VHH binders against Octanoyl-[GcvH]:protein N-octanoyltransferase (lipL). Designs and how they scored, part 7

Target 1, 288 residues: Octanoyl-[GcvH]:protein N-octanoyltransferase (lipL), of Kyrpidia tusciae (d5wvb5)
Amino acid sequence: MKQVEWDDTLWSRWPTWRLVVEEQPGTIEEKIARDQAMGRRVAAGGPPTFRLWVNDPCLVVSRRDIVQGLRRGGDPPREVDGLPIRVRSSGGTAVPHGPGVLQFSLVVPRMDRVGMEEVYRTLCRPVEAVLGQRGWRAEFGRVAGSFCDGAHNLVVNGRKIAGTSQSWKGGLAVPGSRNRGYILAHGTLWVRVDPEQAADWLNDFYEQTIGERPIRARASTSLHLLPGGEGVDVRQVIAETANVLESAMGPQVKLERVRALTDEEISWGREGASETDPRRVAYGVDRP

## First folded at step 24 (VHH)

Design a12 (from y2 with D102E)
Fold by ESMFold2, fold request of step 25:
Structure a12 (fold): chain B 288 residues (1-288), chain A 119 residues (1-119)
Amino acid sequence: as target 1 above (288 residues)
Amino acid sequence: QVQLQESGGGLVQAGGSLRLSCAASGFTFDDYWMHWYRQAPGKEREFVATIYSGGDTRYADSVKGRFTISRDNAKNTVYLQMNSLKPEDTAVYYCVVEWETEKVYFDYWGQGTQVTVSS
C-alpha cells in the first residue's frame, strides 16, 4: 500500500480543525446552503472545518451553468426526469447528489499566498488516503467527457471518480477593507452510482441549457465498479475517512469531531436555502 | 493586484437619486461578473444587484424597478443608478468583482461608499 503525504496540504496550518460527520436532517436546499453557513462561521473566527455529508437525490449545478443558458432564452430548468436541480456557490459543472454519492467540503479562512492547487490537495488528501487503503491509487487529472471535468478531479485507472470545485469569498481589493472571508472547496465522490444513469441526467440538463450532450458515461466510474469494490457503501467510506483523519493528525493538530453543525449554522442554512433556486440566480425570483 | 474604487456616494433626500461608480483594475479576465452589495449599520451585508459578463442582470426584490446596474467594458467600470431612494437604502455600498478559473470562483471587494438617505 502506498504512503500518503500530508505536508503539501493546509492540514498543519491551524492547531484545531472541526470534523463534521453530518447527521442533521434538512431539505436538499438546506444541506447545500450549509457549506456557506460553515464559511460564515469560519470567516467570523471559527475553526477550519471538514464536512462529510450526503444529500437526497438532486442535480447540483454551478451559477455559470445557469447563466450560460440565459443567452438561449427561456427559464432555467428546475428539474430533469423528476430530479430537482439546485445551484451551488462553487465553480465547475453539474454533478449528481444522492444516497450513493459522498459530499466532502472544506472551509478555511481566506488568506494571501495560498493557491487553488494547495486547497484542492487539502480537500482531497483524506479521500486519496481512504482509496489507497483499499488498493486504489487516485491522482489529479482531466478525463475528457467526464462530469465536472478539470485538472484537479480525482482519477482512478483513467476514469474520474470525484469532481471538485471551489469558491473564494471576501477578497480584499483595496487597503482598509476589513471584511474577513473564507475559502470553500467541495468534492463529490461516486461511491455507488450508475454512470449511464448519471450521464443521462447531466446530458438532459445540458441539452436544455446549451443544446449539447457533452458527458460520456465511460469517462467516469464509481467505487462499487472498481475491482474489489462491489460491497462498498457510503456509510463505510464516511467512517473510514473520519478514521484516516484522526489517525493522520499528530499531537499538534486537534480534530474536534462532531455530528452536527451549530444551531446558528443550521439557521443560516435555512436562510440561504432559497439562493440555491436556479430562478434566483437567473432573475432574483421576482419574475413569474 | 485587483483594485476596486467606488465613488458617487453621499447625502440625498428621500425620493432623490444617486449614481454610484466602480472602477476596476489589476485583472485580465474579460469574462467577469460585477455585483453591488450593501451593509446598513448593525445589519449583515446584503445583495443589491448583479451584471453578468453577457449583460444579463438581476436585482434584490427591495431595489428592483428603482435601481439599474450597467457596465462600460472599455473603462472597466460598473454603475449603479439609484432612483426613488428611501431611508432604508442608507448603507455602505460595496462593489464586488467575481470570475471563475479552473472551477474556482474568486471574488474581490472594494472599500465601499456611503449612501445616506434622509427623511
Scores: ipSAE 0.723, ipTM 0.864, lowest interface PAE 0.8, mean pLDDT 87
Fold by ESMFold2, fold request of step 25:
Structure a12 (fold): chain B 288 residues (1-288), chain A 119 residues (1-119)
Amino acid sequence: as target 1 above (288 residues)
Amino acid sequence: QVQLQESGGGLVQAGGSLRLSCAASGFTFDDYWMHWYRQAPGKEREFVATIYSGGDTRYADSVKGRFTISRDNAKNTVYLQMNSLKPEDTAVYYCVVEWETEKVYFDYWGQGTQVTVSS
């Protein structure tokens, strides 16, 4: 029987993983909050989970993005160019969501002897494998002026293709958890994105918050702009990623592929949707 | 490894005062923020106050002028002085520490301390 590939990742750490190829409808904020809903389930003993999903058009920013504007004395913007702005629970900087953008999320139990590098490798390995099947070598790297820049983004031919970030929840933050929380990591892969348009959206956000336009369109690219990528679309990449995971898992790791989160997780996502509101993050109100 | 030790809660008559303390340890990052949140029975958790690493503060409207957050950076301890307490301040108060490095957001929530304000 085949051994599990990717031994420098967490994929072999647990005997069972859930793979969610999400087809459930929801509002933009509900879909964002589902990552935390998965975290709640994992912290309570559910299997580690990898989620492939797509949101409707919006900009998703970090808590720090909002706070930077507040400390400068400005109110957080609610939208840019008709795109609603929502806040995610992870670090990093602003990224676009939309039909040309693949979201991939990983949730595992919080553990003492797990480093952020292992988590980034675990999150990205399925995407790296799919890109490799198409002849594209992705590696971690920093690209000045790219969206959500840092040392742990995916880079192809010197240009950023995916932004990544993590959220580590500790203490008794999750009711009933014996695992003392969860680790969420997620990424935003540009499959069919116009880098000039995305840079305009992102820079308009930063201009309104910190008075800067830091994003250079040419620092980033999209799969459809790579050699041989002209016909790629998000649904194909989702299917390929799910298949790569199923093929890579040996008999030691059971991969439970589903199209939907549980009804409980959907309900928790609805409950948590208001936490994505920039005004709630900024001012701490329960209901805006 | 992260440890939050909350203290100072209890039963107080309306109009009274309490001082909450929270000592944080077990992390190695320098730039961190400290918060108080509270949760009344059957309600969602709500923001109370923040003190940033530079010492600037922020408060929920419902507590402005009555509560004061302060910080001793050498001891990694945050305090919440609560004056003119009202029955609606009754809640479990949580100490929260947060920080970010390399696009990884961390937060850690304490066990909470009960504050009960009688009429």
Scores: ipSAE 0.497, ipTM 0.775, lowest interface PAE 1.6, mean pLDDT 85

Design a13 (from y2 with D31E)
Fold by ESMFold2, fold request of step 25:
Structure a13 (fold): chain B 288 residues (1-288), chain A 119 residues (1-119)
Amino acid sequence: as target 1 above (288 residues)
Amino acid sequence: QVQLQESGGGLVQAGGSLRLSCAASGFTFDEYWMHWYRQAPGKEREFVATIYSGGDTRYADSVKGRFTISRDNAKNTVYLQMNSLKPEDTAVYYCVVEWETDKVYFDYWGQGTQVTVSS
């Protein structure tokens, strides 16, 4: 049995964590907004939360992606190639969502003396462990031309497999916060994604917004394209990730595994769904 | 250390004007966004205005046409010019800086400055 190191993560920082293996229905924008809804609950005193989820097909971009397009003029697009475009609260660049793409989200209380690196390690360690069990060594790294490129992406054999990003919100920004706010981190793992197709979607978006096609299909890969990965699917990876977390936490950390967010979180996700609209992000309201 | 110092609040009659300023220090991030939020008595905090690093702005509907956000990047200062003030503009106004590094968005909130609009 191979064990990864967990001592450089935040997993032992709290005695109780919630693991959400999401089965609740919702629209694409509601599912995106549920990450912030979890943040609101954590800021109000709820336990730190790790969420495993899948969205319907769409392209999810950062607020910077939208703002960069304003410099070129014209309204930000709401669709590309028939895919809806939605905005997440965290940084980085565009990623695809869909049935072959696993979303993993982490929410912890915002606190002093915690760095973004620790948060990235905490977010990614469960996925790193699952990949390791399958014989795939993932490391943080930058791959030029890959989706959502940066120093804290997961890379296997020189090709990006997961993109990551974070959003840190102060308590004054969060309704009902009893803490200094929350830290949200997201990851997008390509389980069964065609890199050529994904590059086309992402480049079509950037062509419309900044007039560039920066994504190289060869810079990224998908689990199903790795040696031994031909049969892998998102359902298997979710189950393995949940099991790895339960095994790794042992007796020192209580992991409360659930299939659903609370009714309040679902309601908050519905309230926040409109904030994912590219034009609302750009202008505060759709322009006529 | 990030520091935000709001100033320019106070008591003003309805129909009057105030200019809030927010001096920012303790950070070297080259593309930051600045926001104003407010909290009226008994209400939740609400968005007022944003100015992005490139100069693009957005406003809450309730203040559009009356308030103008601007920035002086040489002084690391953001301003909120508030004209045609109404009693419902009475609130504590917060300056907020937001920036991105390594795909992380951070925010930091000032202590707030009180604006009181007499009818």
Scores: ipSAE 0.634, ipTM 0.817, lowest interface PAE 1.1, mean pLDDT 87
Fold by OpenDDE, fold request of step 25:
Structure a13 (fold): chain B 288 residues (1-288), chain A 119 residues (1-119)
Amino acid sequence: as target 1 above (288 residues)
Amino acid sequence: QVQLQESGGGLVQAGGSLRLSCAASGFTFDEYWMHWYRQAPGKEREFVATIYSGGDTRYADSVKGRFTISRDNAKNTVYLQMNSLKPEDTAVYYCVVEWETDKVYFDYWGQGTQVTVSS
């Protein structure tokens, strides 16, 4: 029997995955908070989930970004250049969201013998495959000056095309645990993004918060800027990602494809929306 | 593998005191937060207190002036001294360690210890 193509991933660890090709509308806050909502579900025993989604224009920053700004004085900004600023739960630094950016998230139970590297590989294999089908080899690597730079950027032709981060929450998801946890991994693929504009937004944010302009536009690229990618559509890339993922799964792994999270998860997203407020993150009672 | 083990919980009368301990192991980061959270029956978890690796502390308004968070680095243990306990303080208390590395945010939660304050 054919196995999952990606043997260095977690895909074969569970026989059933939920694939969310999200069509459910929501505010930028709700959409961000939905990743955490998926975490709650998975921690409670729900199936591991892979989510493809798109957000409205906003700058999504980490708690680290907020804390760094606070250390230098001043309130964390809620917007930059008219772009809303919201906080995600994963690590890293600021990333732009928008109609030209594919968001891809996965949530798995927090289990033993799961490594950070393996989670990143699991997250990125579908996107790598799509890029490969389009004639581009993507590899993990750091790109100095890129947004949310780290060892697990997807790099094409020396430029960052996707950023990634993770959050590990709670305790082990084992029987009897009072605080079952989850692992959330998140990636952003630039499909139709202007690197200059994105850099300006990010740099304006960092200049305002920490007095620096660390982002270099040339450090990143977008799929539409690659040869042969001029006519690429985010929705097309979503479809391709879903298809390649389904094709990569062996018969032992079932992907349950849905168009939306459950009503309960959506509700949790709404409840969690306020937690994306930079001011709440900065001054809330549950934050250090 | 990070491990947290809470202890020190129990039954106490209103106005009494308890000292909770959280023994941490498998953790080697320089920058981190240690938190105490609590969850009462039928209620959501709530923040109680935090201590940064640099020594800064923060408290929920509901426990400020009554609870004190501290740590012993030599023992890799964080403490929560709880004074003037009230029935409203009844909850499972969780120790949480928080850190970040390689664009990964981590928190890890212990199994908790029960604190019951009788009227």
Scores: ipSAE 0.716, ipTM 0.875, lowest interface PAE 0.4, mean pLDDT 92
Fold by ESMFold2, look of step 24:
Structure a13 (fold): chain B 288 residues (1-288), chain A 119 residues (1-119)
Amino acid sequence: as target 1 above (288 residues)
Amino acid sequence: QVQLQESGGGLVQAGGSLRLSCAASGFTFDEYWMHWYRQAPGKEREFVATIYSGGDTRYADSVKGRFTISRDNAKNTVYLQMNSLKPEDTAVYYCVVEWETDKVYFDYWGQGTQVTVSS
């Protein structure tokens, strides 16, 4: 059996990492804002952090998704088919959140001579390893008809299984930072998702914003639909991912496994939650 | 490596004018947007104005008709002309640049310049 290689990732760059297997409660918007809260702590000198988490049902979109609709006129949508729409700080496309969808997030300090591909590899290697343990080979690749197609989808047998994106923050974008910043990368792994239903939600959003329905349901799949995946659930995948990381980190890297972010990070997540509102993104303040 | 340098802040009597400048350098992009945000003591940062690559603009309601954002592509500089200033406009004003490539979103905020509007 071939072992997953970690040499082309950032995992050995720091002597200590924090692994958050999140159990603390929060609203949809608070949970989204916790990625930025982790970034704020890392930019202030905290350890690089990997977070495994699940949100309540919603659609999460990029800032540019909202602005495209705004520039065409009309207000940004706040719901699709009863699902709230919230905005993340990274690029890319609309993705679903919910009990069948695993969110995985990576935050490292902003640094010189690191490229976006190295960050994507660092983010995705734990997931690649878990999928490999189940006999599924994941690769980066493009998939025609999946969301805004790009080189860094995780793909199994020609179908997208996870979408990924990054946010690079610099200067005073991060409170308390003196030109320090952070790199956030995160992904959305479909563990138990109906691809037809997800495509409907995503296309309804894009129809309302850009007047198009670009998503093909068959361009994506979900772990429970892969051979051998029938019984998989998101909590199982979380546990397996955490164990893979602990096993893969050699004696030179200490992995601090915790169930919760710090109280200060939770407070920063509450502060930042309103910034996920599409209307606040569009207009700069809360609007009805 | 990314650098944003704001200038033009200062003390102004109510009803007066200031012009803020923001010179940008040190990044690569095909398309970028420039914004001004501000933060008054004890308040959250709030949106002021934006100018997109194509030149179209957007303003917060509180500044419409008084403030004008513009840019000079040859100098890679964005301006905020602030007229009819009020004490409520007192804040640190931040220049913000954002861009996206390959699903990677970049967001950089400058150091800010203080604007103080006296009664």
Scores: ipSAE 0.524, ipTM 0.783, lowest interface PAE 1.3, mean pLDDT 85
Fold by OpenDDE, fold request of step 25:
Structure a13 (fold): chain B 288 residues (1-288), chain A 119 residues (1-119)
Amino acid sequence: as target 1 above (288 residues)
Amino acid sequence: QVQLQESGGGLVQAGGSLRLSCAASGFTFDEYWMHWYRQAPGKEREFVATIYSGGDTRYADSVKGRFTISRDNAKNTVYLQMNSLKPEDTAVYYCVVEWETDKVYFDYWGQGTQVTVSS
């Protein structure tokens, strides 16, 4: 029996996955909050889910970013350079969203024997495959000066092309648990992003909050800047990602493709939209 | 893996006191938050108290002056001293640990301990 192509991932751990190629409209807040909604669904027994989505222009920051700013005595900004600032649930630091950025999210039940690295591999393999098909080898690695830098950036030719982060929420998703939890992994792939502009936004944010300009534009790249990628758009990459996932799963894993989250998840996203407000995160009830 | 075990809950009369304990294991991070949350029947979970690894504490307004969160690092245990208990304090109390490493946000919830305050 042909096995799942990516044996170092979690894809074969569950027989059924949901692939959301999101077509459902929403506000920037709702779209961000939908990841948590997916988490809630999965924690409750829903299928593990891979979500492909795109957001309107905004700067998405972590709770850590907000806290760091507060420690310096600053009030968290709601915008920078006219760009809305919203808070995500995952760790890391600020990332730009926009029409040229592919968001890819993974949600699995919080189970034993799941490692952070394995989750990152699971998250990124589809994107790596797409990049590979286009002739570019992506590897995990740190890139100094890049946005949301970490060990699990996708790096092409020494430049970051995708950032990643995770959020582990609640307890184990086992029967009888009062706090069934989930693991959320999130990635951003720069498809058509101007690194200079992105760096400016990020640096303006950090200058305002922590008095630093740590981001280097040259630390990152975008798919459209790679040879042969000049005409690429996010829609193409979404389609390619969906296709490579279906191909990689083979007959062993059922991948149910949908165009939207459930109505309930959408509703939860709406409810959670307010939690993306930096001021609420800063001054509201400390909610893990 | 992180494990949290709450204890110390029970039945107490209004005006009484309880001390909850949360024993943590499998946790070695230097920077973290320990929280107490509670959930009453039919109500949403609410924040009660938090203690940062650096020693800072915060409390919900509803428990300020009555509850005290503390930590014993040697025992890897967080405590919630609850004084002047009221019937409205009746809930399942959860211990939560929160930390971040390598761009991964973590929280972990215990199974909770029941606190019942009789009028």
Scores: ipSAE 0.724, ipTM 0.879, lowest interface PAE 0.4, mean pLDDT 92

Design a13 (from y2 with D31E)
Fold by OpenDDE, fold request of step 25:
Structure a13 (fold): chain B 288 residues (1-288), chain A 119 residues (1-119)
Amino acid sequence: as target 1 above (288 residues)
Amino acid sequence: QVQLQESGGGLVQAGGSLRLSCAASGFTFDEYWMHWYRQAPGKEREFVATIYSGGDTRYADSVKGRFTISRDNAKNTVYLQMNSLKPEDTAVYYCVVEWETDKVYFDYWGQGTQVTVSS
């Protein structure tokens, strides 16, 4: 497999990384909360971590999405069209999770000389490499009408194939800091997703909460819809992503591959699971 | 570049008052939240008060009627006026700025200021 050059990333900033190819089962809430748990670990001195994971079908929305709904005087829904709605403590807007969506998360200590752009690049390089190996060039770009649209979508053939967001939490992760923090970056790659169905789910949510249907199905694509990708599944893409990461790092960076987060992180995820409840987010204790 | 510096903490008797200040620098956002949080020894972090860039405020039930959050935009400073202080208010008080841009959520925490209320 061809080694990729990732000089514009943070991968070389730390000599040791943890690669979590997650096989640990969990509820949709736990799996969402595990990113934050992972952040807590890293802030406390754990190694920077890249996590590959898959969630059961749900809509994952941001606090922003909840607040927008509340402004209209409505209670945040817990489900739409049979899909559970859960809240992540990060930026962005609603994204669909499911068996056809690869979740990839990155956590690094909140340090000086770390930029948002570098974090996005670090997050996306593995996925870009996988797409490249399959014959598709992915580029950052906005796609109007796409879910969670931003400057750092991965775009193939003019359509969004992956969405991204970040969350910068706490203070600097340096000695003496009372609030050691972390940077969490999260991406979703559509591997086997029906854009029409996804758009309908998202639009139903937005219609219910803010009275509009802003998502356009044509704005997004899925790997299985690309030429040569008809038989692709998420397991394959996970394996390819892990392999490309290992190949890219080579001997200069130690990549410790694991199948699960630590027991403590898993426990923290369980504790944080309740924080994903839209009603709790709306009416409970507000935490940055 | 964002920096937060809390001040105004100290020792006060029950029933007394303190005014905390948080001097903020390094950010120019149109939409943001400024929060006060507190953490007592052995307890979890607790929300105290927040003020939105638009002027809206919210308080924890435990401090409603006693605490007032305000801001001086000219000084880039947020304040927490604490009246009728109780021993239960003893904690490290943190100033937090929260904002979002380009699908990135940000919060930044100050180092905190100690408030001790003696009975």
Scores: ipSAE 0.735, ipTM 0.888, lowest interface PAE 0.4, mean pLDDT 92
Fold by ESMFold2, fold request of step 25:
Formats: sequence, structure tokens, C-alpha cells
Structure a13 (fold): chain B 288 residues (1-288), chain A 119 residues (1-119)
Amino acid sequence: as target 1 above (288 residues)
Amino acid sequence: QVQLQESGGGLVQAGGSLRLSCAASGFTFDEYWMHWYRQAPGKEREFVATIYSGGDTRYADSVKGRFTISRDNAKNTVYLQMNSLKPEDTAVYYCVVEWETDKVYFDYWGQGTQVTVSS
């Protein structure tokens, strides 16, 4: 039987990892900011962390998405079609969040001689393995016109299923730390998403910011639209991903599965929630 | 490895001027942005100014017309000319570089330089 390779990833680099299958409540903004809160803990010596989570409906964009609109003379939109817009710390372009979309996040210490491709492999390998168990082969690739396009999208049969991005924080970027910082990578997997509706939301955002409608609905798909995927549910995919990780880790890598971030991380997420506000990027207010 | 070294801070009387410098090394990116941020005691870090790779700039409202950010690519150095300084400009000033490639966002923050403006 075909097995997913793990030796080209960072999973064996540390003896202990934390796997968070998140059940904690929070606002849209707080849930986004928890990725940076995990980064803060990892930069201070906490274990590398993999987080599986779901947000309430919103559109999440990059800092550069906002700045492009400003440089063309437009104020950033706060909503499209009733969906709030929030800013993430990583690169790339706009993605939807919501109950049909699985968020998966990876945080490791920032270190010398680690490449962005190695980080993308580490982030995506658990999802690749879960999709493989369901008979779907996922590969890295570009799909022109897809959401958050790049060389490290996950693609099934020529259509994008997950977008990925990273944020590398260095120097004093992490409050109170003299350590090198952290690397955050995260992805958004479309489990039960209508690609035409998603394309409309994303294109409405880009029309308002850069005057373009670059997203083609047919460039992307969702797990529930794949053959055999009709009954797929985000909760099932989360459970399968956690199980794949536990099965793949040998006795030399301890995977500590938890349902909650620490109280301190939750507090830092609340403190950082305002940093997701498009106006903080647009008008030069503090954005770490 | 990215390195940022700020200099030019110090004590100055209100109404005076200072010029901050940030020498950058250890990166090969051609489309990077440079920023200045500041942090006063007991306050959050605050955006001050940006210079984009194309040369255009943006400023916080609190410093517009008084501060000028500029860039010397040959020296790989960014400057902040601060004129008409006020006591509320007292802070540690941080140089920040950011860039993006292949959906990977990078930033790096320097160690900072203290600016103190007395009445």
C-alpha cells in the first residue's frame, strides 16, 4: 500500500509536539490571533504546535491585499455581502473562513537553514495523508484563477482544494522575547464550500480594492464535491487528521494531543484580536 | 541572516531635530518594504512611517509633515529625519523590514534606538 513519506518534513526535528484539536470558543478575531499567540509561546520555548480549528464566517485577507487598495486610493472594505473582513499575519491572498472550512496551523521555532518549502511540506503532510486514505491524491501545484494561488496549494485532479501561506517573525517581532522568533504556516481546506459563492465573495473584495475579478470558480473544488465525498464533514476530517498524526509518529516523537490552548495563549489571542482589523493596516496603527 | 542596526537616537530639546539610521544586511530580496515603529513606556508599538520598494511613502498622522523617511539602496540604509520634535515623540524607535515571496510573509525587527525629547 502506498504510504505518505514524512522524512522530508520537520516532524522528526523535535522530540515533542503539541496537537491542538481546538474546542475553545472565541470571536472571529480572537481565533485568528491565536495562531500568533501560539507563535509567542513557541518563541519562548514551548513545543512546536499543530492546530486544527474552524472559524465563524468571514473573509481573511493579507496585509498586502489591504495596502494594494490603499495605493489605488480606496479605503479598505470592512465587509463584503455581510461577511466581515479580517487581516492575517501571513502572505498570500484572500480566503474564506466558515463552518465548512478547516483551518490547520503549524508553528515551529524560527531557525537557520530551514526553507519555506520544507515548512509547507510539514504543514500539509497530515492533510495529504487524510485525503489519501479517502482515495484522493493531493499534490502541490498552481491553478490559475484559484483562491490564494501559488506553488504550494494542495491540488486534487487539477483543482485547488487548500490554500496555504506562511509568516516568519524575527528579531524583536515577538513581544518580550530575545529568541529568534517563530515560523507560522497555515492552510484553509475546503471541506463543504460552494466554489461559485466563494468566488463571488473573493471577487467582490478584489473589485473594491484593485478593480479586478481574478477568481475563477472552476479553479477550485471542495471535498464534498469529489467522488465519494458527499457525506464528508469537517469534524470527521479533524478527527482523521489527528489520528493520522498519532499513527505516523513513532515512539521517538511524543505527540501531546489537547483540546485547548493554554490560558495564557487565550489571553494573548484576546490582546492581539484588534491586529486583525483592516483599519490598523490601512491607517498606520500598530500591527506587530 | 537578516540584521538591522538602528542608530542616531539620543536626547534632544523640544523643537529640535534628529536623524535615525537603519543599516540592513543579510537579505537578497528586491521587493522589500522598510518601516519605522515606536513604543513609548506603557504603550503599544505604534506605526511611524513606511517606504515601499517603489519609493513612495506613508506616514502616521501624528508625524506627517515633521518626519521624512528615505532610503539609500547603495548603502542599504533607511533614514528617518525627525523635525519639530515634541515630548510625545519620546520612544524607542524600531526599524522593521518586511518582504513576501511565494505567499510567505517575512518581517524582522531591529533592537531599537531611544529618542528622548525634553521640554
Scores: ipSAE 0.500, ipTM 0.758, lowest interface PAE 1.7, mean pLDDT 86

